# VH-VL binders against q9uuj3r425to622, part 20

Target 1, 198 residues: q9uuj3r425to622
Amino acid sequence: SSLTEDNLIVSLVPKILAYLLDAYSYERDEEVLSCVWTTEVPLKDAFDLKSVLRKTDNVESVLNACVEKYTLSSITCSLRLCLLEFPDSLIRSSFYDYFKAIYTTYTDFEDLDHRLYSIKKCLLHLHSTPLHILEEIIRHLSAYAISIRMKDGQIRHLAKIISPCVLRPPDDLNIIPVEDTHPTLLVIDLINEFENLF
Below, E stands for the ipSAE of ESMFold2; O stands for the ipSAE of OpenDDE; V2 stands for 0.75 times the mean of E and O plus 0.25 times the DockQ between their complexes.

## First folded at step 10 (VH-VL; framework fv_acimtamig)

Design t4 (at its last look DockQ between E and O 0.59; V2 from the best seeds 0.00; counts 0 for: pae E 4.6 > 2)
Fold by OpenDDE, look of step 10:
Structure t4 (fold): chain C 198 residues (1-198), chain A 122 residues (1-122), chain B 106 residues (1-106)
Amino acid sequence: as target 1 above (198 residues)
Amino acid sequence: QVQLVQSGAEVKKPGESLKVSCKASGYTFTEYYMHWVRQAPGQGLEWMGIINPSGGLTSYAQKFQGRVTMTRDTSTSTVYMELSSLRSEDTAVYYCARDEYYGSGSYYFDYWGQGTLVTVSS
Amino acid sequence: SYVLTQPSSVSVAPGQTATISCGGHNIGSYSVHWYQQRPGQSPVLVIYDDSDRPSGIPERFSGSNSGNTATLTISGTQAMDEADYYCQVWDYRTVVFGGGTKLTVL
């Protein structure tokens, strides 16, 4: 079942991202476009869409058929939900403390090279599937960010939203929000330095 | 006064790389995206790519993917554009152009460098 | 890819009104910007956001955008207005320029 789920996600994520990319090109409302990933949506909608997407062999057809019912933000939320259902974060949770240490030590802009080195080292230890998904997501977000001229604060917000999919603590069963910021910081670097990391 | 001052003209051979610089002054360098646009002799304007204020994010026109690299140095307020594997068709005047973004969603170039002529010939 | 179409050339007598068109599918949904480029010089922004003028640009320059056509209008055209004019939009992932229009002042 785990393998089946993995295969499903591997096929689903790129298709959803491709759809979003296409959708962006038609969205003329800059306010809508600027918050596609950050806008809150009813969880019910996201879960419903997730359920449909996971059962279809034609993601694009489903999304096109549901355009009136689902917003772009609902699509991004559904994607995040799919990723959160993964047995582990895209970057293994075993690296949680590793990155905590890195981002505690290297906090300055001048320390970027050290962070990048650490990230690259980690990426070399990832399996092909999660690495591929991570790459696709970060590529998408990086392109999206620059296309709408995101400022640092906006990138941080985006990173905060996507970070649970990228790096979770080993025992994230805690309902209490983790005060740790290093997953967010990591995603910021991943987005900002995509070309240097992948 | 906003100024974008580019490096001088260059002559290159096919297969070589060019690197053009654009030094910015008169505004907060770290708040603006920068673009590169080129113009072949007697031709129109061609967009090459964009780089964000921090220098970490870039987006290139598909035509130049794999050959172009844009960087920036905050300490010197300078943006760089490198183009590799030069061809004769790369002969052009290369411009840096400051991006202006308004909340209305408009993206345009409010200031341009003086241009850098790069000639690629065997 | 999104395409902007401009006439290759437009001629106008001094003092007359010059009109340069920029065609694109549903271009009215875009913000169109215009640049002037005199021979041997860098482009200069003359209109942004369809109809707004940067500081220092004469009032004789105006712009409009609706449907499938954006228009740059130069009233009371002067010799100094002779230049190439380019329209431009941002299409999500890329900047798109028109092919340029050479304005000749007769």
Scores: ipSAE 0.267, ipTM 0.756, lowest interface PAE 2.8, mean pLDDT 91
Fold by ESMFold2, look of step 10:
Structure t4 (fold): chain C 198 residues (1-198), chain A 122 residues (1-122), chain B 106 residues (1-106)
Amino acid sequence: as target 1 above (198 residues)
Amino acid sequence: QVQLVQSGAEVKKPGESLKVSCKASGYTFTEYYMHWVRQAPGQGLEWMGIINPSGGLTSYAQKFQGRVTMTRDTSTSTVYMELSSLRSEDTAVYYCARDEYYGSGSYYFDYWGQGTLVTVSS
Amino acid sequence: SYVLTQPSSVSVAPGQTATISCGGHNIGSYSVHWYQQRPGQSPVLVIYDDSDRPSGIPERFSGSNSGNTATLTISGTQAMDEADYYCQVWDYRTVVFGGGTKLTVL
């Protein structure tokens, strides 16, 4: 059921994130490490790994075996697929146009305080489960970005890849239109300002 | 010539906040991460946190979570560190230090500010 | 969490070689950096990435790192070398400093 799947996602996401954080410390190839979340992965590999992860009581053991069989990018892609299975994005899709207006009006660094205020008000209205998952993911991504000295272009690319998990339109296709950049800009602010938002 | 110039010494009372500035010159401000490190009298160096001055990405040492805020102003090439709810144990010299990245994920501080003495006493 | 251990003091006669150790579990897998701090002054980088010298640091400063010990070596020690010396690594998302070693030149 939906409730059972939500309970699995609540426990699965933190375990995958903890595993990834530990795995980063052993990866010495800077190019591989910098692309863990952004490298294209065959969808079959990510779906197969997701299926195995949902069936196991021991996530760490499965992931240890999968590093020898699949890349770390397969693990991050599987996590994103799990998040996309939520009925809604982590920030409710009813906020989609709200944030579109915010990021159309308050576009630069001088407007950061206005954007942060808007984000903080939104976070107060999230239910505890999506808020917890959002916080854990953004905490992880901010730590990851620091660990490899991401430049702003890399942070933007990472934010674009993650944005459908965070904020999607309410439409049936659940696809962010190519011309809409505000979900990416929102995730950039979440990553950069994690310490001030959570 | 790379230079980090910090604001002057301050005397504070418990419960107040401090805010130290660090103005960078002689390099492209947004290309290097900046750290804050403090040193209590007669004690060793204690890391407080890191900021990317380009996008404002920050991370703080767990000991200072909830009390420290690091910000920057790219128009003046200045980083700020604010520490709230001061206690007498926060008496220290506060340093800014420029981060240099070496290609193994290793980080070291190639330039340091002159230090700012903050005394917290009642 | 990760801890770097240094002796609290080292004494050496002028002209002799001083060695300052920095102990840590598997520190050989880290890049170790060393700072000199004279009384009342800011720290100054003297060795980075285990053994490299920044511009302006005399050749008598050298470093090594293997196993569980990193070492700063100062040959031909001079009175101006009296200072506190700190080792440092990056561990996960945290900067870790050693406790410092006071070098005395007698």
Scores: ipSAE 0.222, ipTM 0.709, lowest interface PAE 4.6, mean pLDDT 87
ESMFold2 (binder alone), look of step 10: mean pLDDT 93; pTM 0.952

Design t5 (at its last look DockQ between E and O 0.53; V2 from the best seeds 0.59)
Fold by OpenDDE, look of step 10:
Structure t5 (fold): chain C 198 residues (1-198), chain A 123 residues (1-123), chain B 106 residues (1-106)
Amino acid sequence: as target 1 above (198 residues)
Amino acid sequence: QVQLVQSGAEVKKPGESLKVSCKASGYTFTEYYMHWVRQAPGQGLEWMGIINPSGGLTSYAQKFQGRVTMTRDTSTSTVYMELSSLRSEDTAVYYCARDLEYYDSSGPYFDYWGQGTLVTVSS
Amino acid sequence: SYVLTQPSSVSVAPGQTATISCGGHNIGSYSVHWYQQRPGQSPVLVIYDDSDRPSGIPERFSGSNSGNTATLTISGTQAMDEADYYCQVWDYRTVVFGGGTKLTVL
């Protein structure tokens, strides 16, 4: 089960991201483009699309065929659902408390270097597959963010949406506690400091 | 008053690197994207890249990928552009240009420009 | 890559109306911005978002954008308007400039 899921994610994520990149280039509605990752969609649509995507190796063909039925936000939501079904977060859940400590200690702007060092150290301990997927996702989001010139608030919102895919608590079957902001903060740093971290 | 003051003219040899600075004043430095644009003698404007307010995110024109590095120092309100492996074709006036608004969905346009920095690359 | 096309030069007599075009495929779907550059000077924004004027720019400057052509119009052209003019758009990841138009006031 784990192997099948790993293979699926490895194959699916890059293809979806590539499709999105192409789609961005054709989207002329600025409002639509600015909220592709943050707009809420019917969960049924996202799950239906996820189901279809998981059963095909021709992601682009499927997505092209469904353009009339699914929005870009549905695609991004489907991708997130796929990632959430991954056996663990992209960054191993064993690092959850590690980052909690880091972001509790280093909260100021002047502490950025210490955070980056800690993040890099963690990334070095990731397996190739999760690291690669993480890198691709963060690369995509960083490029997206700068392309639409996101401000800090929008990046934070994006990070909040993506953070469950990136870092979950150990043995997490539940929702991340609201008081735990370090997964979001981590994703913010990953996005903002992509070139310094990867 | 918003001001962008760039470093002085430079003469370089092929293969060397240039680094131009742009010191910003008169506004909140950390709220605006900055761009670099160059102009070869007698030629048009050429976009080089963009850097976000924090300095952690950059996007470069494909032509300069691998050769250009943009950075910014919040403490000094200065943006830097470094271009390596210089060629004669890199002879140009280099401009920093402020993006008018932070998070403008209409795309970037430049309300303030530096005075320009002439870099001459000659063998 | 997205391409913007401008005429290389436009000439106008003082007091007459100058029109500078910027052509691009479906450019009407973009926001077009215009810059003036006098010899030896930095570019100056004269029109943004197709037709809006920054503070300090004379009312004789106007812009429009539709279909495949954006247009900068200078009514009552003055000697000081002699300059190079560039149109500019944002194509998702890239700032794109036109080739520039030299406006000569005869």
Scores: ipSAE 0.505, ipTM 0.831, lowest interface PAE 1.4, mean pLDDT 91
Fold by ESMFold2, look of step 10:
Structure t5 (fold): chain C 198 residues (1-198), chain A 123 residues (1-123), chain B 106 residues (1-106)
Amino acid sequence: as target 1 above (198 residues)
Amino acid sequence: QVQLVQSGAEVKKPGESLKVSCKASGYTFTEYYMHWVRQAPGQGLEWMGIINPSGGLTSYAQKFQGRVTMTRDTSTSTVYMELSSLRSEDTAVYYCARDLEYYDSSGPYFDYWGQGTLVTVSS
Amino acid sequence: SYVLTQPSSVSVAPGQTATISCGGHNIGSYSVHWYQQRPGQSPVLVIYDDSDRPSGIPERFSGSNSGNTATLTISGTQAMDEADYYCQVWDYRTVVFGGGTKLTVL
């Protein structure tokens, strides 16, 4: 089913993000806190947690019970896996080449306003469910980046990790093996300019 | 050697916008987040928001959401705070204050402040 | 939003110990910072991270933080200590200041 019709995703995303916000306040290890979204975890652990979250009526209870069994990074990875299992990215893959052209044409600092205009136009054309999920995730990541005053390199790494959830190539484009950076650049702009875009 | 030099005092009318500048010197401008804090006459300190001058990431206090915009110009090492739809209660001294260079779990504290900019809003 | 509460004023005799409180729900889980502001001047950091002194701050300034109260203590108070004092924390993505305390040395 599509993202617009999956009640599980609509219910699960806000609860996971709320749990993470609360958990950040208890994490005193600065190194752990700075890498919550970027630390690699065994995919088996993330898949196991995802399967449990899909079966529960009480997401918060499951996450609280699993704190020693699953790291915070397992929780963020499980969320990403949920988003990746849907047929399309949060920004429809039909926009993939649109943004490739934008980030090829408007490449420097002086072009930020042009990129923001292009993003705003795209957001107006998204269905309400993926738009809502995208806004909630970017709001969370912007607040998280502020809470630990991330350097730009940390923001770029975060953006790279989340970018497949936000914008993926269409199936036809997957036949052409080329390294594309524009999904990461798009997410950097979404995070840095959240207040102007949403 | 670290200095934060702010623009001069202003008088504004209700409904107008103000824009205060804060020029940084004596350190690497893009390596430190910058905060804005205001103080109404005879009142306490009130935080307005934060900006990363490198990438432009911002966050604003809820009270000012929708009215405040923080920007920067890396070529002049200057941050700006713009407050729109001014009211008489926006009369205050506005300060910029520099964050720490690196994340610290103690959170931000401010050992360098601008000299303050008095903005008076009257009809 | 998270709230920090300070008394409006504190008066002490010269040479005595002044204590300025900063109340907040579970403030002991925060790192508390303190600023001194003299009339017409920008704030000056006097204590950070609950109890640490910046270079140049006299040893008579000390701080503590536990439970629901953080405290700035000034031993052997002097006339030059007359100022407004503010406590401050970082609450996730928000800077919170206390309302300020005017210290008077009589």
Scores: ipSAE 0.724, ipTM 0.876, lowest interface PAE 1.1, mean pLDDT 89
ESMFold2 (binder alone), look of step 10: mean pLDDT 93; pTM 0.952

Design t6 (at its last look DockQ between E and O 0.70; V2 from the best seeds 0.00; counts 0 for: pae O 2.2 > 2)
Fold by ESMFold2, look of step 11:
Structure t6 (fold): chain C 198 residues (1-198), chain A 123 residues (1-123), chain B 106 residues (1-106)
Amino acid sequence: as target 1 above (198 residues)
Amino acid sequence: QVQLVQSGAEVKKPGESLKVSCKASGYTFTEYYMHWVRQAPGQGLEWMGIINPSGGLTSYAQKFQGRVTMTRDTSTSTVYMELSSLRSEDTAVYYCARDLEDYDSSGPYFDYWGQGTLVTVSS
Amino acid sequence: SYVLTQPSSVSVAPGQTATISCGGHNIGSYSVHWYQQRPGQSPVLVIYDDSDRPSGIPERFSGSNSGNTATLTISGTQAMDEADYYCQVWDYRYVVFGGGTKLTVL
């Protein structure tokens, strides 16, 4: 099934994000907090949690039942795996080369307004479901970045990790070529400019 | 020597916008988040929001959401705070204050403040 | 949103100990910072992280935080300590200030 028609994904994303937001307030380990979205976890743990989350009507109950078993990084990884299993990214892959051209042409800080205009135009053409999911994820990441006052390198790393969920090439492999940095740069702009874009 | 030098006092009319600048020197401008705090006459300190000068990431106090905009110019090491649709209640001294260099789970505290900018909104 | 409450004023005689409270629901789970502000001046940090003193702040300034109350204590109070005092926390992505306490040294 596609992201436009998967009602379980639509209902899961806000609930998982709300759980994470609440959990951030109780985590005192600064290094753990800074890496919640970027820490590598065993793929088995992430796939197992993803399977459970897709079967439940009560995300909070599942996550609370065994807090030590479901680390925050396992939860974020499971969310990303859910989004990666669909054949298209949140921003339709037909925009992949469009943004490659944008981020090749408008590379500097002075070009930010041009990039924002291009992003806004793209957002107007997204279907409502992937647009809503994208907005909720970027809202969450923007607030999270503020809560720990992330540095540029941390925001870039976060953006790199999230970018395959946001924008992928139009092929069956759904892998971003190593030489293509524009999906990461797009997510950096989405996070930093959330208030201007949504 | 860390310095935060703000723009001079202003007089405004209701419905106008104000824009206060805060020029930073003596440190690496993009490594520290900047905050804005105001203080109405005879009243306490009121936080308005935060900006990352590097990428422009912002977050605003709920009271000011929709009226406040924070920006920066890295070429001049300056942050700006703009408040629109001014009312007489917006008469205050506006301060910029520098955050910590590194994340600290204790949260921000401010040992460097600008000198303050008095903005008067006449009725 | 999260609220910090302070008494509006505290008066002490010179040489006595002044105590300024900052009340908040479960404030003991926050790190509390304190500022002194003299008339016409920018605030000055006097205590951070509940009890730590910045360089240049006299040892007579101390702080504590537990339960629902954080406290700024000034021992041997001097005339130059007359000022407004504010407590402050970080609540997820928001800075919250207390309402301020005017300390008078009589």
Scores: ipSAE 0.714, ipTM 0.860, lowest interface PAE 1.0, mean pLDDT 89
Fold by OpenDDE, look of step 10:
Structure t6 (fold): chain C 198 residues (1-198), chain A 123 residues (1-123), chain B 106 residues (1-106)
Amino acid sequence: as target 1 above (198 residues)
Amino acid sequence: QVQLVQSGAEVKKPGESLKVSCKASGYTFTEYYMHWVRQAPGQGLEWMGIINPSGGLTSYAQKFQGRVTMTRDTSTSTVYMELSSLRSEDTAVYYCARDLEDYDSSGPYFDYWGQGTLVTVSS
Amino acid sequence: SYVLTQPSSVSVAPGQTATISCGGHNIGSYSVHWYQQRPGQSPVLVIYDDSDRPSGIPERFSGSNSGNTATLTISGTQAMDEADYYCQVWDYRYVVFGGGTKLTVL
């Protein structure tokens, strides 16, 4: 089941991201475009779409057929749900405390190099599949962020939404303690420093 | 008063790299995106790329992908644009241009421009 | 790639109204910005968001955008208005400039 899920995610994620990228190019409503990843959607819609996407080999066809029914935000939410069903976070949960220590120690802008070094070191220890998916997602988000000229607060919000997919606690069922901000901070750095990390 | 002051004119040879600086003053440097635009002699404006306030996010025109690098130094309020593997066609005046304010969600426009830096590439 | 098309040149007599067009597919759905560039000088923003005018820009400058054409209008054109004018939009991840229009005041 794990192998099957891995293969599904490897195939599904890039296709969804490609679809989104194409969709962005046609979206002229700036407000809509700026909130594609952050707008809340009915969970039922996201789960329904996820179910359909997981059963198809033609993601684009499915998405095109459902354009009237599903928003871009529904698509992004469905993608996140798929990633959350992954056996582990994209960055192994074993690194949870590792990054906690890093972001408690290196909190200032001047400490960016130390954080980047630590992130790179971690990325070198990831398997090819999760690393590839992580790279694709972060690449997408980085490009998206710059395209809409995100403010720091917007990036933080985006990072907060994505962080459960990127780094989860090892013994937690995808629940991040409210006091733990390092997963969000990590994703912020991943997005902001994509070119330096990948 | 907002000012963008660029580095002086340069003469380069094919294959070399150029690096132009743009020093910003008169506003909060860390709150604005910066763009680079060039203009070949007698030609129109050509967008090169954008860099975010932190300097970590960049987007380059496809034409310059792989050859252009934009960076910024917050401590000196300076943005840099490096272009490698120079060709004669890279002869142009290069401009830094400040993006609109962050609270404006509309597409970027350039309210302030540097004075331009002429780079001549000749064998 | 998205393309903006401008006439290469426009001529107007002093005191008359100059109109410079910027054509693009469904350009009305974009925010169009305009720049003035005098010889040997840096570009100057004269219109942003289709019709808004920056501080310091004379009221004789105005802009509109609908359908497939954005227009920069200069009423009561003066000799000092002789310059190159560029339209500009943001297409996802890319700034796009028009080819520029040389305005000559006769």
Scores: ipSAE 0.821, ipTM 0.913, lowest interface PAE 0.6, mean pLDDT 92
ESMFold2, look of step 10: ipSAE 0.690; ipTM 0.845
ESMFold2 (binder alone), look of step 10: mean pLDDT 93; pTM 0.953
ESMFold2 (binder alone), look of step 11: mean pLDDT 93; pTM 0.952
OpenDDE, look of step 11: ipSAE 0.768; ipTM 0.897
ESMFold2, look of step 12: ipSAE 0.713; ipTM 0.864
ESMFold2 (binder alone), look of step 12: mean pLDDT 93; pTM 0.951
OpenDDE, look of step 12: ipSAE 0.255; ipTM 0.754

## First folded at step 11 (VH-VL; framework fv_acimtamig)

Design u1 (at its last look DockQ between E and O 0.65; V2 from the best seeds 0.00; counts 0 for: pae E 2.1 > 2)
Fold by OpenDDE, look of step 11:
Structure u1 (fold): chain C 198 residues (1-198), chain A 123 residues (1-123), chain B 106 residues (1-106)
Amino acid sequence: as target 1 above (198 residues)
Amino acid sequence: QVQLVQSGAEVKKPGESLKVSCKASGYTFTEYYMHWVRQAPGQGLEWMGIINPSGGLTSYAQKFQGRVTMTRDTSTSTVYMELSSLRSEDTAVYYCARDLESYDSSGPYFDYWGQGTLVTVSS
Amino acid sequence: SYVLTQPSSVSVAPGQTATISCGGHNIGSYSVHWYQQRPGQSPVLVIYDDSDRPSGIPERFSGSNSGNTATLTISGTQAMDEADYYCQVWDYRYVVFGGGTKLTVL
């Protein structure tokens, strides 16, 4: 069951991202393009679309057919929902405290090298599947961010939205501490330093 | 007034690396993207890449991927462009250019340019 | 990759109107910007967002963009307008320049 789900996500995520990449090139509405990942959508739409995407052998065809029914934001939300259904985050939750320590210790801009070293060390311990998915997502987001020339605050907002997919607390922690920002900070570094990390 | 002042002309040999600097003044350095554009003698403008205000995020033209590195130093308000494995074809005037609007999905345009840095690559 | 096409050269008599075209597939859906470059100088922005003029640029410079062609128009062309002109757009993650047009004032 777990293997089946993993295979589905490995196939689904890159296809969705490829579709989005193509969609960006045709989207001329600045407001739409600037908030594809951050706009809130009805959860019902996201779940409905997720259900359809998980059952299809042709993601692109489905998405093309749904262009009038679903927004790009619905697609990105559906993707996030798929990732959240994983048994664990892309970066294992066992690294939650590891990165908490890193981002508590190395908070300054000049400490970037230390953070990058720590991230790289972690990435070396990830399995091929989650690592691949992580790489694809971060690559996509980095490209997206630069294409619309995001400001740092906007990248932070994007990172905050994506961080639950990247690094979750351990399961024994039922409540995500609101004060914990290190998952967001991690994703910021992943996005900003993609070329140096992957 | 906005000023972009670039480093001086350089002569390089094939296989070497160049690093051009662009010092910015007269505006909030950390609010604007910066671009690098080069121009070979008698040729047109060629875009090399873009770097975000913080310096963490870059995008390069495919032609230069793997050879070009753009960096920023906020403390000195300076942007750098390094190009490695130089060839004779890399002989050009290199320009830094400020991206006028941040977070404009309509795309960048360049309101201020550096004076240009001539780099000559010859054996 | 997206391609912008400009004529290599345009000639105009003083006081006449010069027109420089920039061709691209559905270029009308892009924002087109124009730069002037005199010999030995850095490029100067003369038109942005198809038709807007930066401060300090003479009113004789105007721009339009529709369909597959953007156009830079210089009315009452003067000797000082002799230069190379480049159109430019942003295609996803990439800046694209036209090949440039040499404007000669006869």
Scores: ipSAE 0.654, ipTM 0.867, lowest interface PAE 1.0, mean pLDDT 92
Fold by ESMFold2, look of step 11:
Structure u1 (fold): chain C 198 residues (1-198), chain A 123 residues (1-123), chain B 106 residues (1-106)
Amino acid sequence: as target 1 above (198 residues)
Amino acid sequence: QVQLVQSGAEVKKPGESLKVSCKASGYTFTEYYMHWVRQAPGQGLEWMGIINPSGGLTSYAQKFQGRVTMTRDTSTSTVYMELSSLRSEDTAVYYCARDLESYDSSGPYFDYWGQGTLVTVSS
Amino acid sequence: SYVLTQPSSVSVAPGQTATISCGGHNIGSYSVHWYQQRPGQSPVLVIYDDSDRPSGIPERFSGSNSGNTATLTISGTQAMDEADYYCQVWDYRYVVFGGGTKLTVL
């Protein structure tokens, strides 16, 4: 039958984001909080957590029970791994070269309106599930960025880390060529302009 | 010299909207977050929200969520605070305040304040 | 929802030491900042990061923060120190001010 893939992970994303949002309010180490999405973790730890989360009825209970074992960064890494396992990026890879052209042509601040128009047109063409997940991720990252007063360079670094989940080339390698900056630039605009785009 | 110059005093009626401007000079406008803080007559300081003037990101105090909007214009180095559905208890002096440079991990604290804008809401 | 509690007033004789408290649950885990406000004027930062003084603030202003209490201390208190004083922290995306303390120098 024609079942959508991995419906359990689709429902898991909002629960993980809700857990993170609550956990941020209790993390008083500002250095830890500032690097939650960008700190490298052992890949094994992220995969182990992902496998545990796929088996649970209660995400919060599992994460709370193992706070010492699963850092906030391992939770964010586990979520990113889930998104990378989808057959396509959240914005379909068929838009990869479309946005490459946009971010080559409209590079300046005064071109923002053109970029936003192009993004909004793209969002109208996404299927409902990836659109919903994208909106929830970007909403979370936008709130997180302002909550810790990120600088532009930090927003760029965050955007680079998340960009393979958002837009990657049609060759599903989960890798963006080093020379291609447009996926990062797209995510920067998504984060900064969330209220105007969604 | 860093200066934050706010728009002049206003008298409003209940139900109207208020929009206060804060023009920054003497520093790189986009490198510092801006906050809005108000003070009712004889009362303490009350935080309203924060804006990143570089990208326009905002976050608001729970009390004002849904009534407050903060925007900026980078070409004029100006932030704006709009408060809708005014009530008599919104009578206050409204301040813009610059927080530490965007790179500070220990803030915010407010090293420079605007002169304040008195808004009186009366029937 | 984090709350900072200050006494409403503190009185001190000239030349004596004034202490203004700022109470909060585990406030020692926060960076505490202090502002002086004279009547009709904007607040002025006098202490940041618990104990650091901005340029131009006299050495008689000092601060400390541990446990559930942060303290602003003004040694050798002068008539010009008479003002309202506010403590302030950042609690994950929210700025919180104390209620303010009126310092009277008599």
Scores: ipSAE 0.497, ipTM 0.798, lowest interface PAE 2.1, mean pLDDT 87
ESMFold2 (binder alone), look of step 11: mean pLDDT 93; pTM 0.952

